# Ledger of designs, part 5: VH-VL binders against DNA topoisomerase 1 (topA)

Target 1, 137 residues: DNA topoisomerase 1 (topA), of Thermoplasma acidophilum (q9hm08r4to140)
Amino acid sequence: FRIIIAEKADAGRRIAYFLSGGQVKSHRAKGTSYLEFEYNGSKTYLIPLSGHIVEADFESGYSDWNKIDLSDLIDARIVKNIKNKVAYQTLQAFRGKVEEIVIATDYDREGELIGVEALDIIKEGKEEIRRAKFSAL

## First folded at step 14 (VH-VL)

Design r2 (from r1 with light chain D28K)
Fold by OpenDDE, look of step 14:
Structure r2 (fold): chain C 137 residues (1-137), chain A 119 residues (1-119), chain B 105 residues (1-105)
Amino acid sequence: as target 1 above (137 residues)
Amino acid sequence: EVQLVQSGAEVKKPGATVKISCKVSGYTFTDYYIHWVQQAPGKGLEWMGRVDPYSGETRYNQKFKDKATITADKSTDTAYMELSSLRSEDTAVYFCAREPWLRGYFDYWGQGTLVTVSS
Amino acid sequence: DIQMTQSPSSVSASVGDRVTITCKASQKIYNYVAWYQQKPGKAPKLLIYAASSLQSGVPSRFSGSGSGTDFTLTISSLQPEDFATYYCQQSDSYTFGGGTKVEIK
């Protein structure tokens, strides 16, 4: 099956309705939220995000930029904190099960970053990865 | 059975504030949006706004953004709408309605609450 | 804001008649349209969603069609319980049509 990742909920709804012709199923429960529909002869799941999924921080001792030298940050480990729990858990639920991943986040710097965050969570193996822009948005 | 039960009719003076409730049952409160719709006497339906009970996030019709405040209480499975600075033009039946997540339609409705504003 | 122009505002019909109600959007609708039935003193009831999908429990004499800016609700054979007011609603920003009252001739 196919996963489409949208940057925002409203955008996700528009994409799902546009691609499905209106035949969409909602799946919302604790820990997961996604839409299901048929597109191009394949089962498709749309996962709407709400901005960034994770935020980057430095490990303990390096979190206060005012107290450390920039040169020390080069050696500091980056820690990823979950910002959007539902999105994170939803992506994890589909990890390893997906054949095709479509990144449909915005075509700007933030959209690219969010797309990469999503891929880092869901990608496991040799899934086909596509970057898509929808004119219906 | 899915049910949306609204609070009773209200009679208010101009300038007053009223808060009406919509208690849901028969489903998980946080899995669906709750919307509010106005219907003036003898008139059509007008969308006012909605709340996501899960996150508390709200959306408003621009026309009602300064009139209505929509909230949700997850502990009681109840959505609320507060109307401020009431005028005679606010006299109407107000409905709450459920939207399946990101589906854009209303599959279940409350019975409506009449708010009458008169001097 | 998206406007929904519903027509006719009222229609007189007899039992067994075919009734057609139309809604025209001021711009293209990407999330399609829902249709509701409302009887006096009652809340609206969902009939059709996603332009053409029949809500569970709704009689098959009700049908919906349309895309883009033009949408239609059809009652193939009007029944006594169908005399009511009908509303369309677009799913992009939840705007309702002005309503169509179906009255007995």
Scores: ipSAE 0.713, ipTM 0.884, lowest interface PAE 0.7, mean pLDDT 92
Fold by OpenDDE, last read:
Structure r2 (fold): chain C 137 residues (1-137), chain A 119 residues (1-119), chain B 105 residues (1-105)
Amino acid sequence: as target 1 above (137 residues)
Amino acid sequence: EVQLVQSGAEVKKPGATVKISCKVSGYTFTDYYIHWVQQAPGKGLEWMGRVDPYSGETRYNQKFKDKATITADKSTDTAYMELSSLRSEDTAVYFCAREPWLRGYFDYWGQGTLVTVSS
Amino acid sequence: DIQMTQSPSSVSASVGDRVTITCKASQKIYNYVAWYQQKPGKAPKLLIYAASSLQSGVPSRFSGSGSGTDFTLTISSLQPEDFATYYCQQSDSYTFGGGTKVEIK
């Protein structure tokens, strides 16, 4: 099956309706949320995000930039905190089970970053990865 | 059985504030959006806004952004709408309604709450 | 903002008649349309969602169709209990049509 990652809820539901012709099911339960529909003869799950999934921070002692030299941050360990638990759990739930992953986040710097975050969570290595733009939505 | 039960009719004077409630049952409160819809006497339906009970995130019709404040209490499975600075034109029946997540339609409705604003 | 223009505003019909109500969106909404029935003193009742999906429990004489900007609700054979006001609603930003009152001829 296919996973489509959308950057925002509104974009997500528009994509789902557009691709499915309106035949969409909602899933919001047990810590996961996604839309389900058929596209191009294949089961498709759309995971809408709400911005960044994770927040990058520095390890303890490096979070206050007023107290440390910026050069020290180069060697500081980066800690990723989960910002969007539902999105994270949803992506995790599909990890290793997906044949195709479509990154449909916005075509800007922020969208690319969010797309990478999502990909890092869901990608195992066997999946076909695609980047899609939905300009008409 | 899914139910949305709203608070009773209200009579207020101009300038007053009213807060109406919508208590849900028969499903998981946080899995659906709650919307509010206005219907003036003899008029059509007008969307006012909604709340995501899970996150507390709200959206408003621009027309009502300064009129209505929508909230949700997860501990009581109740959504609220507060109407401020009431005027005669705010006299209407107000409905709460449930939206399946990201589906854009309202599958269950409250019975409506009449708010009458008169001097 | 998406506007929904519903027509006609009222229609007189008889039992057994085919009734068609139209809703035109100001822009494409990709089947983001729902239809509701409302009787006096009652809350609206969902009939159709996603332009053409019949809500559970709704009689099959109700059907929805359309795409892009033009959507229709059809009652194939009007029944006595169908005299009511009907509303379309676009599912993108929740705008309602102006309503159509179906009255007895």
Scores: ipSAE 0.843, ipTM 0.914, lowest interface PAE 0.6, mean pLDDT 93
Fold by OpenDDE, fold request of step 15:
Structure r2 (fold): chain C 137 residues (1-137), chain A 119 residues (1-119), chain B 105 residues (1-105)
Amino acid sequence: as target 1 above (137 residues)
Amino acid sequence: EVQLVQSGAEVKKPGATVKISCKVSGYTFTDYYIHWVQQAPGKGLEWMGRVDPYSGETRYNQKFKDKATITADKSTDTAYMELSSLRSEDTAVYFCAREPWLRGYFDYWGQGTLVTVSS
Amino acid sequence: DIQMTQSPSSVSASVGDRVTITCKASQKIYNYVAWYQQKPGKAPKLLIYAASSLQSGVPSRFSGSGSGTDFTLTISSLQPEDFATYYCQQSDSYTFGGGTKVEIK
């Protein structure tokens, strides 16, 4: 099956309705959220991200920038905190099961970053990865 | 059974504030959006705004952005709408309604709450 | 914002009649239109969602069709309990049509 990753909920809804012709199922339960429909004869799941999934931060002790020398931050380890739990859990739930991943986040710097975040979570094996833009929506 | 039960009718003076409630049951509160819809006497339906009970995120019709404040209390499975600076034009029946996530339609409705604003 | 122009505003019909109500969107929408029935003093009731999907429990005499900008609600054979006001609604920004009152001829 196919996964489409959208950056925002509204965009996700429009993409789902556009591709499915209106035949969409909604899933929001048990810590996961996605839309389900058929596209080109294949089962498709659309995951809206609502922005960044993870937030980069410094290790404990380096979070208060008023109390630390900025030069010390260069050596500090970066930790990733989960910002969007639902998106994270949803992507994890599909990890290892997906044949095709379509990154449909915005074509800007933030969209690229968000797309990479999503891929880092869901990608495991030899999934086909595609980048798509839905400009007509 | 899915139910949306709204608070009772309100009579207010101009300039007053009213807060109406919509208590839900029969499903997981945080899995659906709650919307509010206005219907003036003898008039049609007008969308006011909505809340995502899970995140607390709200969306408003621009027309009601300064009139209505929508909130949700997950501990009581209740959505609220507060109407401020009431005027006679705010006299209407107000409905809460449930939207399946990202589907854009309302499958269950509250019974409505009449708010009357008069001097 | 997307506007929904609903027509007619009212229609007089008899039991057994075929009734058609239309909504025109100000721009192309992708089959996310819903239809509601409202009786006096009652809350609206969902009839159709996603342009053509019949809500559970709704009689099969109700049907929805359309795509792009033009959408239609059809009552194939009007029943006594169907005299009411009907509304269309687009699912992108939740705009309602102006309503259609179906009354006894």
Scores: ipSAE 0.838, ipTM 0.913, lowest interface PAE 0.6, mean pLDDT 93
Fold by OpenDDE, fold request of step 15:
Structure r2 (fold): chain C 137 residues (1-137), chain A 119 residues (1-119), chain B 105 residues (1-105)
Amino acid sequence: as target 1 above (137 residues)
Amino acid sequence: EVQLVQSGAEVKKPGATVKISCKVSGYTFTDYYIHWVQQAPGKGLEWMGRVDPYSGETRYNQKFKDKATITADKSTDTAYMELSSLRSEDTAVYFCAREPWLRGYFDYWGQGTLVTVSS
Amino acid sequence: DIQMTQSPSSVSASVGDRVTITCKASQKIYNYVAWYQQKPGKAPKLLIYAASSLQSGVPSRFSGSGSGTDFTLTISSLQPEDFATYYCQQSDSYTFGGGTKVEIK
């Protein structure tokens, strides 16, 4: 099956309705959220995001910048914290099961970063990955 | 059975504020959006705004952005709408309605709450 | 925002008649349209969603069609309980049509 990743809920809804012709199922339960429909004869799941999924921070002991020397941050390890739990869990739930991943986030700097975040979570290594733009929506 | 039960009719003076409630049952409150719709006497339906009970995120019709404040309380499965600076033109029946997530339609409605604004 | 022009505003019909109501969007919509029935003193009731999907429990005499900017609700054979006001609603930004009152001829 196919996964489409949208940057925002409204964009996701529009994409799903556009591709399906209106035949869409909604899933929002058990910590996951996605839209389901058929496109080009294949089952398709659309995962709408709401901005960044993760945020970068310093490891424990380096989070309070008022109490440490800034030069010490050079040696601090950057960790990723989950900012959007539902999006993260949804992407993780589909990890290893997807044949095709379509990154349909916005074509700007932020959209590219969000797309990479999503891809890092869901991609296992065997998937076909493509970047798509829905300019009419 | 899915139910949306709204608070009772309100009578207010101009300039006052009113807060009406919409208590839901029969489903998971946080899995659906709650919307509010205005219907003036003898007039049609007008969308006012909505809340995502899960995140608290709200959306408003531009016309009502300064009039209505929509909130949700997950602990009581209740959505609220506060109307401020009431005027006679705000006299109407107000409905809450449920939207399946990202589906764009309203499958269940509250019974409506009449708000009357008069001197 | 998107405007929905609904027509006609009123229609007189008899039991058994075919009734057609139309909504035209001010711009192309991709999330399609829902249709509602409202009787006096009652809340609206969902009839059709996603332009053509019949809501569970709604009689099959109701049907919806359309895409782009033009959408239609059809009652194939009007029944006594169908005299009411009907509204379309676009699913992109939730705008309602002006309503159509179906009354007895």
Scores: ipSAE 0.842, ipTM 0.913, lowest interface PAE 0.6, mean pLDDT 93
Fold by ESMFold2, last read:
Structure r2 (fold): chain C 137 residues (1-137), chain A 119 residues (1-119), chain B 105 residues (1-105)
Amino acid sequence: as target 1 above (137 residues)
Amino acid sequence: EVQLVQSGAEVKKPGATVKISCKVSGYTFTDYYIHWVQQAPGKGLEWMGRVDPYSGETRYNQKFKDKATITADKSTDTAYMELSSLRSEDTAVYFCAREPWLRGYFDYWGQGTLVTVSS
Amino acid sequence: DIQMTQSPSSVSASVGDRVTITCKASQKIYNYVAWYQQKPGKAPKLLIYAASSLQSGVPSRFSGSGSGTDFTLTISSLQPEDFATYYCQQSDSYTFGGGTKVEIK
């Protein structure tokens, strides 16, 4: 199975149509969203994101800046909160089932970071990981 | 039973603002895009824009990007379109319609809302 | 931007006639087109999606065909209730064609 991570829904739809020649199935229900098609003989799923999936925060007990000593923040463990629940849940549903992950987010600083966020959620360590660039869509 | 029910007809003066509602029922609001379509008297259909009710993200036809503001309220299962700085040429019937996510067609439509801009 | 050129702008036909409406895209759009029927004073109704897929509840006398740039809606045997205006729509840009008014003579 191949997963393609796209940064935006419309760009993802256009990538899927380009690769499949128009044979695309769209899925959105129960907190997941993805496109399904075949490319080069491999079943392929495309997961469009919408910006960052997670954000940095501190563990409980450190979340109110007005109520804690700022010197204690130096020792606080940083955790991640989910900003985009549909993207997170969709990626998590495919975790452990993929052979190849293709990062097709925009080729800029923000797109690279969003791609890494998606990888952290979906990969388990044996996947082949690739970076792809598509012209502006 | 899928339904999209729009607010009633409006009569406005030039320069005014109008906000049209589209309340949905019979399906999960956040699973479908909501679109707005203009039909001027005696004319064809013209796509204005859409909103993803889950994320609030919008996409506009360039012609309408400075005229229309499209929003969705997940707590009430209602989409809105606000038209600003109304002119007589904005007199039209306005439809809302839903698109199964990224499938590119509108399977259910609201009944339409006539907005009349009179001097 | 993709333009959708619809022809003819109107057609007059008898009950039982075969009616064909054409829509041409300014560039290749695969099968990514929908067709709608609109009666006066009513909202449009989806007939065909993905160029040739018939929407549930639509009579089988309606059919769609085409790929790439040239698409056709066909009514095989026109009925009195088919008096309406028909629109094609490009499914990525959401652009509508100019419409075809079908009048029963």
Scores: ipSAE 0.582, ipTM 0.802, lowest interface PAE 1.3, mean pLDDT 86

Design r2 (from r1 with light chain D28K)
Fold by ESMFold2, look of step 14:
Structure r2 (fold): chain C 137 residues (1-137), chain A 119 residues (1-119), chain B 105 residues (1-105)
Amino acid sequence: as target 1 above (137 residues)
Amino acid sequence: EVQLVQSGAEVKKPGATVKISCKVSGYTFTDYYIHWVQQAPGKGLEWMGRVDPYSGETRYNQKFKDKATITADKSTDTAYMELSSLRSEDTAVYFCAREPWLRGYFDYWGQGTLVTVSS
Amino acid sequence: DIQMTQSPSSVSASVGDRVTITCKASQKIYNYVAWYQQKPGKAPKLLIYAASSLQSGVPSRFSGSGSGTDFTLTISSLQPEDFATYYCQQSDSYTFGGGTKVEIK
């Protein structure tokens, strides 16, 4: 089956309606959210994001600049924190289970980064990856 | 049973602020968008905005962006709409309604709250 | 912005009549339409979603049809409890039509 990654909830709904002609099921429960429809005879799921899924941060001991020597901060490790738990959990639930992943985020630097974040969470390397533009919606 | 119960009628003077509550029961609050709809006396329905109670994300009708502030409190299963700088033309019944996430229709509505602004 | 133009503004009808209400969108909206019934002093009630899907508990005399820009709500045989105001709604922008009051002739 196919996964489509959209950058925003309303954009994702418009894409799903466009592709399906308006026959869309929504799923929101247990910390996951996605749309379900059929397109060209294939079951298709759309996962809308709401911006970045992860964010860079420091290890906990380096979060308070007032108590940390700047020299120590240079050596601090950078970690990633989950910013959008629903998006993360939804992507994880589909990891390794799809034939095709379509990245439908905006065609700009921010949208490309968000798409890469989603791919890092969902893909295992067997999937066909496509980039799509839905600018008419 | 799904219910959306709104706070009672309000009478306000011009320039005041009012905060209307919409307490939900009978379903998981964070699974549905909450919308607000204005109906002025003798007029039709006009969409004002929504909140996703899960994330707090909002979307507003441009007409109401500087008038209404919509929030959700997950700890009390309650959505709120605050109307600022009230004018006589804000006299209306205000409804809350729920949308099954991203389905685009409102399946359950609150009973409405009449706000009267005397001028 | 997608506008929804609803007609007629009112209709006078008798019990048993077939009533048709139309709603036109300013651009193509697929089946992105809902229909509501509202009685005086009460909240609206969902009748039809996705242009033609009947909400549970709604009598089968109500039906919706249309696609693209032109949508209709039909009451096949008007009943006494059907005298009300009806609204269409575009589901993406949540824009309502102006309403159609169905009155006793």
Scores: ipSAE 0.573, ipTM 0.808, lowest interface PAE 1.5, mean pLDDT 86
Fold by OpenDDE, fold request of step 15:
Structure r2 (fold): chain C 137 residues (1-137), chain A 119 residues (1-119), chain B 105 residues (1-105)
Amino acid sequence: as target 1 above (137 residues)
Amino acid sequence: EVQLVQSGAEVKKPGATVKISCKVSGYTFTDYYIHWVQQAPGKGLEWMGRVDPYSGETRYNQKFKDKATITADKSTDTAYMELSSLRSEDTAVYFCAREPWLRGYFDYWGQGTLVTVSS
Amino acid sequence: DIQMTQSPSSVSASVGDRVTITCKASQKIYNYVAWYQQKPGKAPKLLIYAASSLQSGVPSRFSGSGSGTDFTLTISSLQPEDFATYYCQQSDSYTFGGGTKVEIK
């Protein structure tokens, strides 16, 4: 099956309706959220995001910059915190099961970053990865 | 059984504020959006705004952005709409309605709440 | 915002008649349209969603069609309980049509 990743809920809804001709099912339960439909003879799941999934920060002990030396921050380890739990859990739920991943985030700097975040979570290594643009929607 | 039960009719003076409630049952409150729709006497339906009970995110019709404040309480499975600076033109029946997530339609409705604004 | 122009505003019909209501969108709709029935003093009731999908429990005499900017609700054979006001609603930004009152001839 196919996964489509959209940057925002509204974009996701429009993409799903456009590709399916209106035959869409919604899933919002048990910590996961996605739209389900058939496209081009294949089962398709659309995962709408709401911005960044993860947030980069310094590890514990380096968050209060008034209490540490700047030189220590240079060597501080960067950690990734989950900002969007539902998106993260949904992507993980599909990890290892997907044949095709379509990154349909916006064609700008933020969209590229968000797309990479999503891909890092869901990609196992054998999937076909595509970048799609839905400018008409 | 899915149910949306709204609070009772309200009578207010101009300039006052009113808060009406919509209590849901028969399903998981946070899995669906709650919308509010206005219907003036003898007139059609007009979308006002919605809340995502899961995140608290709201969206408004620009016409009502300064009139209505929509909230949701997950602990009581209740959505609210507060109308401020009431005028005679705000006299109407107000409905809450449920939207399946990202589907764009309303499958269940409350019974409506009449708000009357008069001097 | 997308505007929905619904027509006619009212229609007089008899039991057994075929009734057609149309909605025209001000721009192309990708999320299609829902249709509702409302009787006096009652809340609206969902009839059709996604332009052509019949809501569970709704009689098969109701049908929806359309795409792009033009959408239609059809009652194939009007029944006594079908005299009511009907509304279309676009699924992108939730705009309603002006309504159509179906009344007895």
Scores: ipSAE 0.833, ipTM 0.911, lowest interface PAE 0.6, mean pLDDT 93

## First folded at step 19 (VH-VL)

Design v3 (from r1 with light chain D92E)
Fold by ESMFold2, look of step 20:
Structure v3 (fold): chain C 137 residues (1-137), chain A 119 residues (1-119), chain B 105 residues (1-105)
Amino acid sequence: as target 1 above (137 residues)
Amino acid sequence: EVQLVQSGAEVKKPGATVKISCKVSGYTFTDYYIHWVQQAPGKGLEWMGRVDPYSGETRYNQKFKDKATITADKSTDTAYMELSSLRSEDTAVYFCAREPWLRGYFDYWGQGTLVTVSS
Amino acid sequence: DIQMTQSPSSVSASVGDRVTITCKASQDIYNYVAWYQQKPGKAPKLLIYAASSLQSGVPSRFSGSGSGTDFTLTISSLQPEDFATYYCQQSESYTFGGGTKVEIK
């Protein structure tokens, strides 16, 4: 089946309706959120993202900038923390089950980074990856 | 048994602020959008805005963007709408309603809260 | 802004009559329409979603049809409890139609 990653909930719904002609099922339960429909004979799931899924951060001992001496920051490690738990859990639920992944986030720096974040979470290695633009419709 | 219970009727002077609550029960609060709908006396329904109780993200009808502030408190399963700078034309019944996430319909509604702005 | 034009504004009908109410959207909204019934002093009640899907607990005399821009709510045999105001709603920006009051005559 196919996964489409969209940047925002309303945009994702519009893409899903455009591709399916309005025959869309939405799911949000137990910390997962996605849209389900048929497109080109394949079961398709669309996962809309509301911003970044992860963020870079320092290890927990460096999280309070007012208390950190500057020399300690030189050795700080960058740690990715889950910022959007619903998005993460949804992507994880589909990991290993996907034949094709379509990145349909905005064509700008932020949208490209969000797309990469999603791929890092869902991709196992044999999926077909596409980048698509639906901004006009 | 799904319920949306709103706070009681309010009488306010012009220029005042009111905050209406919508406490939900019988379902997982963060699985559904909460919407607010105005019905002026003798008039139809008008959508005001919504909140995603999971993320706190809001969306407003542009007509109400400077009038209403919509919030959700997931620790108490309660949504709120604050109306500011009240005027006589804000006299209406205000409903909360839930939308199954992105399904586009309101399957359960609160009982409504009458706000009367009187001089 | 998507406009929903609902007609008629009112209809006088007798018990047993077939009543049809229409909504027209200013652009294609697929099947993304809901219909509500509201009685005086009460909250609206969902009847139909996705243009034609009957909400659980709603009598089968209610039906919805249409897609794209033209939508219809039908009450096949009007009952005394059906005298109310009916609203359509499009779900892209949640705009309601102006309402149709179904009255006894």
Scores: ipSAE 0.542, ipTM 0.799, lowest interface PAE 1.7, mean pLDDT 85
Fold by OpenDDE, look of step 20:
Structure v3 (fold): chain C 137 residues (1-137), chain A 119 residues (1-119), chain B 105 residues (1-105)
Amino acid sequence: as target 1 above (137 residues)
Amino acid sequence: EVQLVQSGAEVKKPGATVKISCKVSGYTFTDYYIHWVQQAPGKGLEWMGRVDPYSGETRYNQKFKDKATITADKSTDTAYMELSSLRSEDTAVYFCAREPWLRGYFDYWGQGTLVTVSS
Amino acid sequence: DIQMTQSPSSVSASVGDRVTITCKASQDIYNYVAWYQQKPGKAPKLLIYAASSLQSGVPSRFSGSGSGTDFTLTISSLQPEDFATYYCQQSESYTFGGGTKVEIK
């Protein structure tokens, strides 16, 4: 099956409706949120995000910028924290199962970053990766 | 069975505030959006705004952004709409309605609440 | 803002008649349109979503068509219980049409 990653809920809805002709099923529960439909003869899941999934931070002890020397921050380890738990869990649920991943986040710098975040979470093997322009819809 | 049950009719003076409720049952409250729709006497339907009970996120029709405040209480499966600075023009039936997540339509509706504003 | 222009505002018809109601969107909204039926003193009832998808439990005499800016609700053979007011609604930002009252001739 295929998954499509959208940057926002509204964008996700539009993509799903456009591709499916309106035959969409909603899946929303604690820890999972996605739309399901058929596109081009294959089952497709659309996962709408709400901005960034993860945020970069410094490891414990380096979060208080007022008490830390800048030189120490340079040596501090960067850690990734989950910002959007539902999106993260949803992507995790599809990890290892998807055949094709379509990144349909906004076609700008921010969208590219969000798309990469999603890929880092869901990609496991040799999934086909595609980039779609949402603006075309 | 899915049900949206709204609070009873209200009569208010101009300048007053009213808060109407929409209690849902028969489904998981947080899986659907709750919307509010205004219908003035003898007039059509007008979308006011909505709440995502899961996150608490709201969206408003620009026309009602300063009139209506929409909230949701997950502990009681109840959505609320507060109307402030009531005027005679606010006299209407107000409906709550359910939207399947990201579907853009309303599949179940409350019975409506009449709010009458008179001096 | 997306505007929905619904026509006609009212129509007189008889049982068995074919009734057609039209909505025109101010911009291309693909198939993002729903149709509702409302009877006096009652809440609206969903009939069609995604322009042409029939809601579960709705009689097959109701159908929706259209894409882009022009949308149509059709009642193939009007029944006594179909006398009501009908509304279109765009699913992008939830704007309703002005309504069409279907009344007995």
Scores: ipSAE 0.645, ipTM 0.871, lowest interface PAE 0.8, mean pLDDT 92

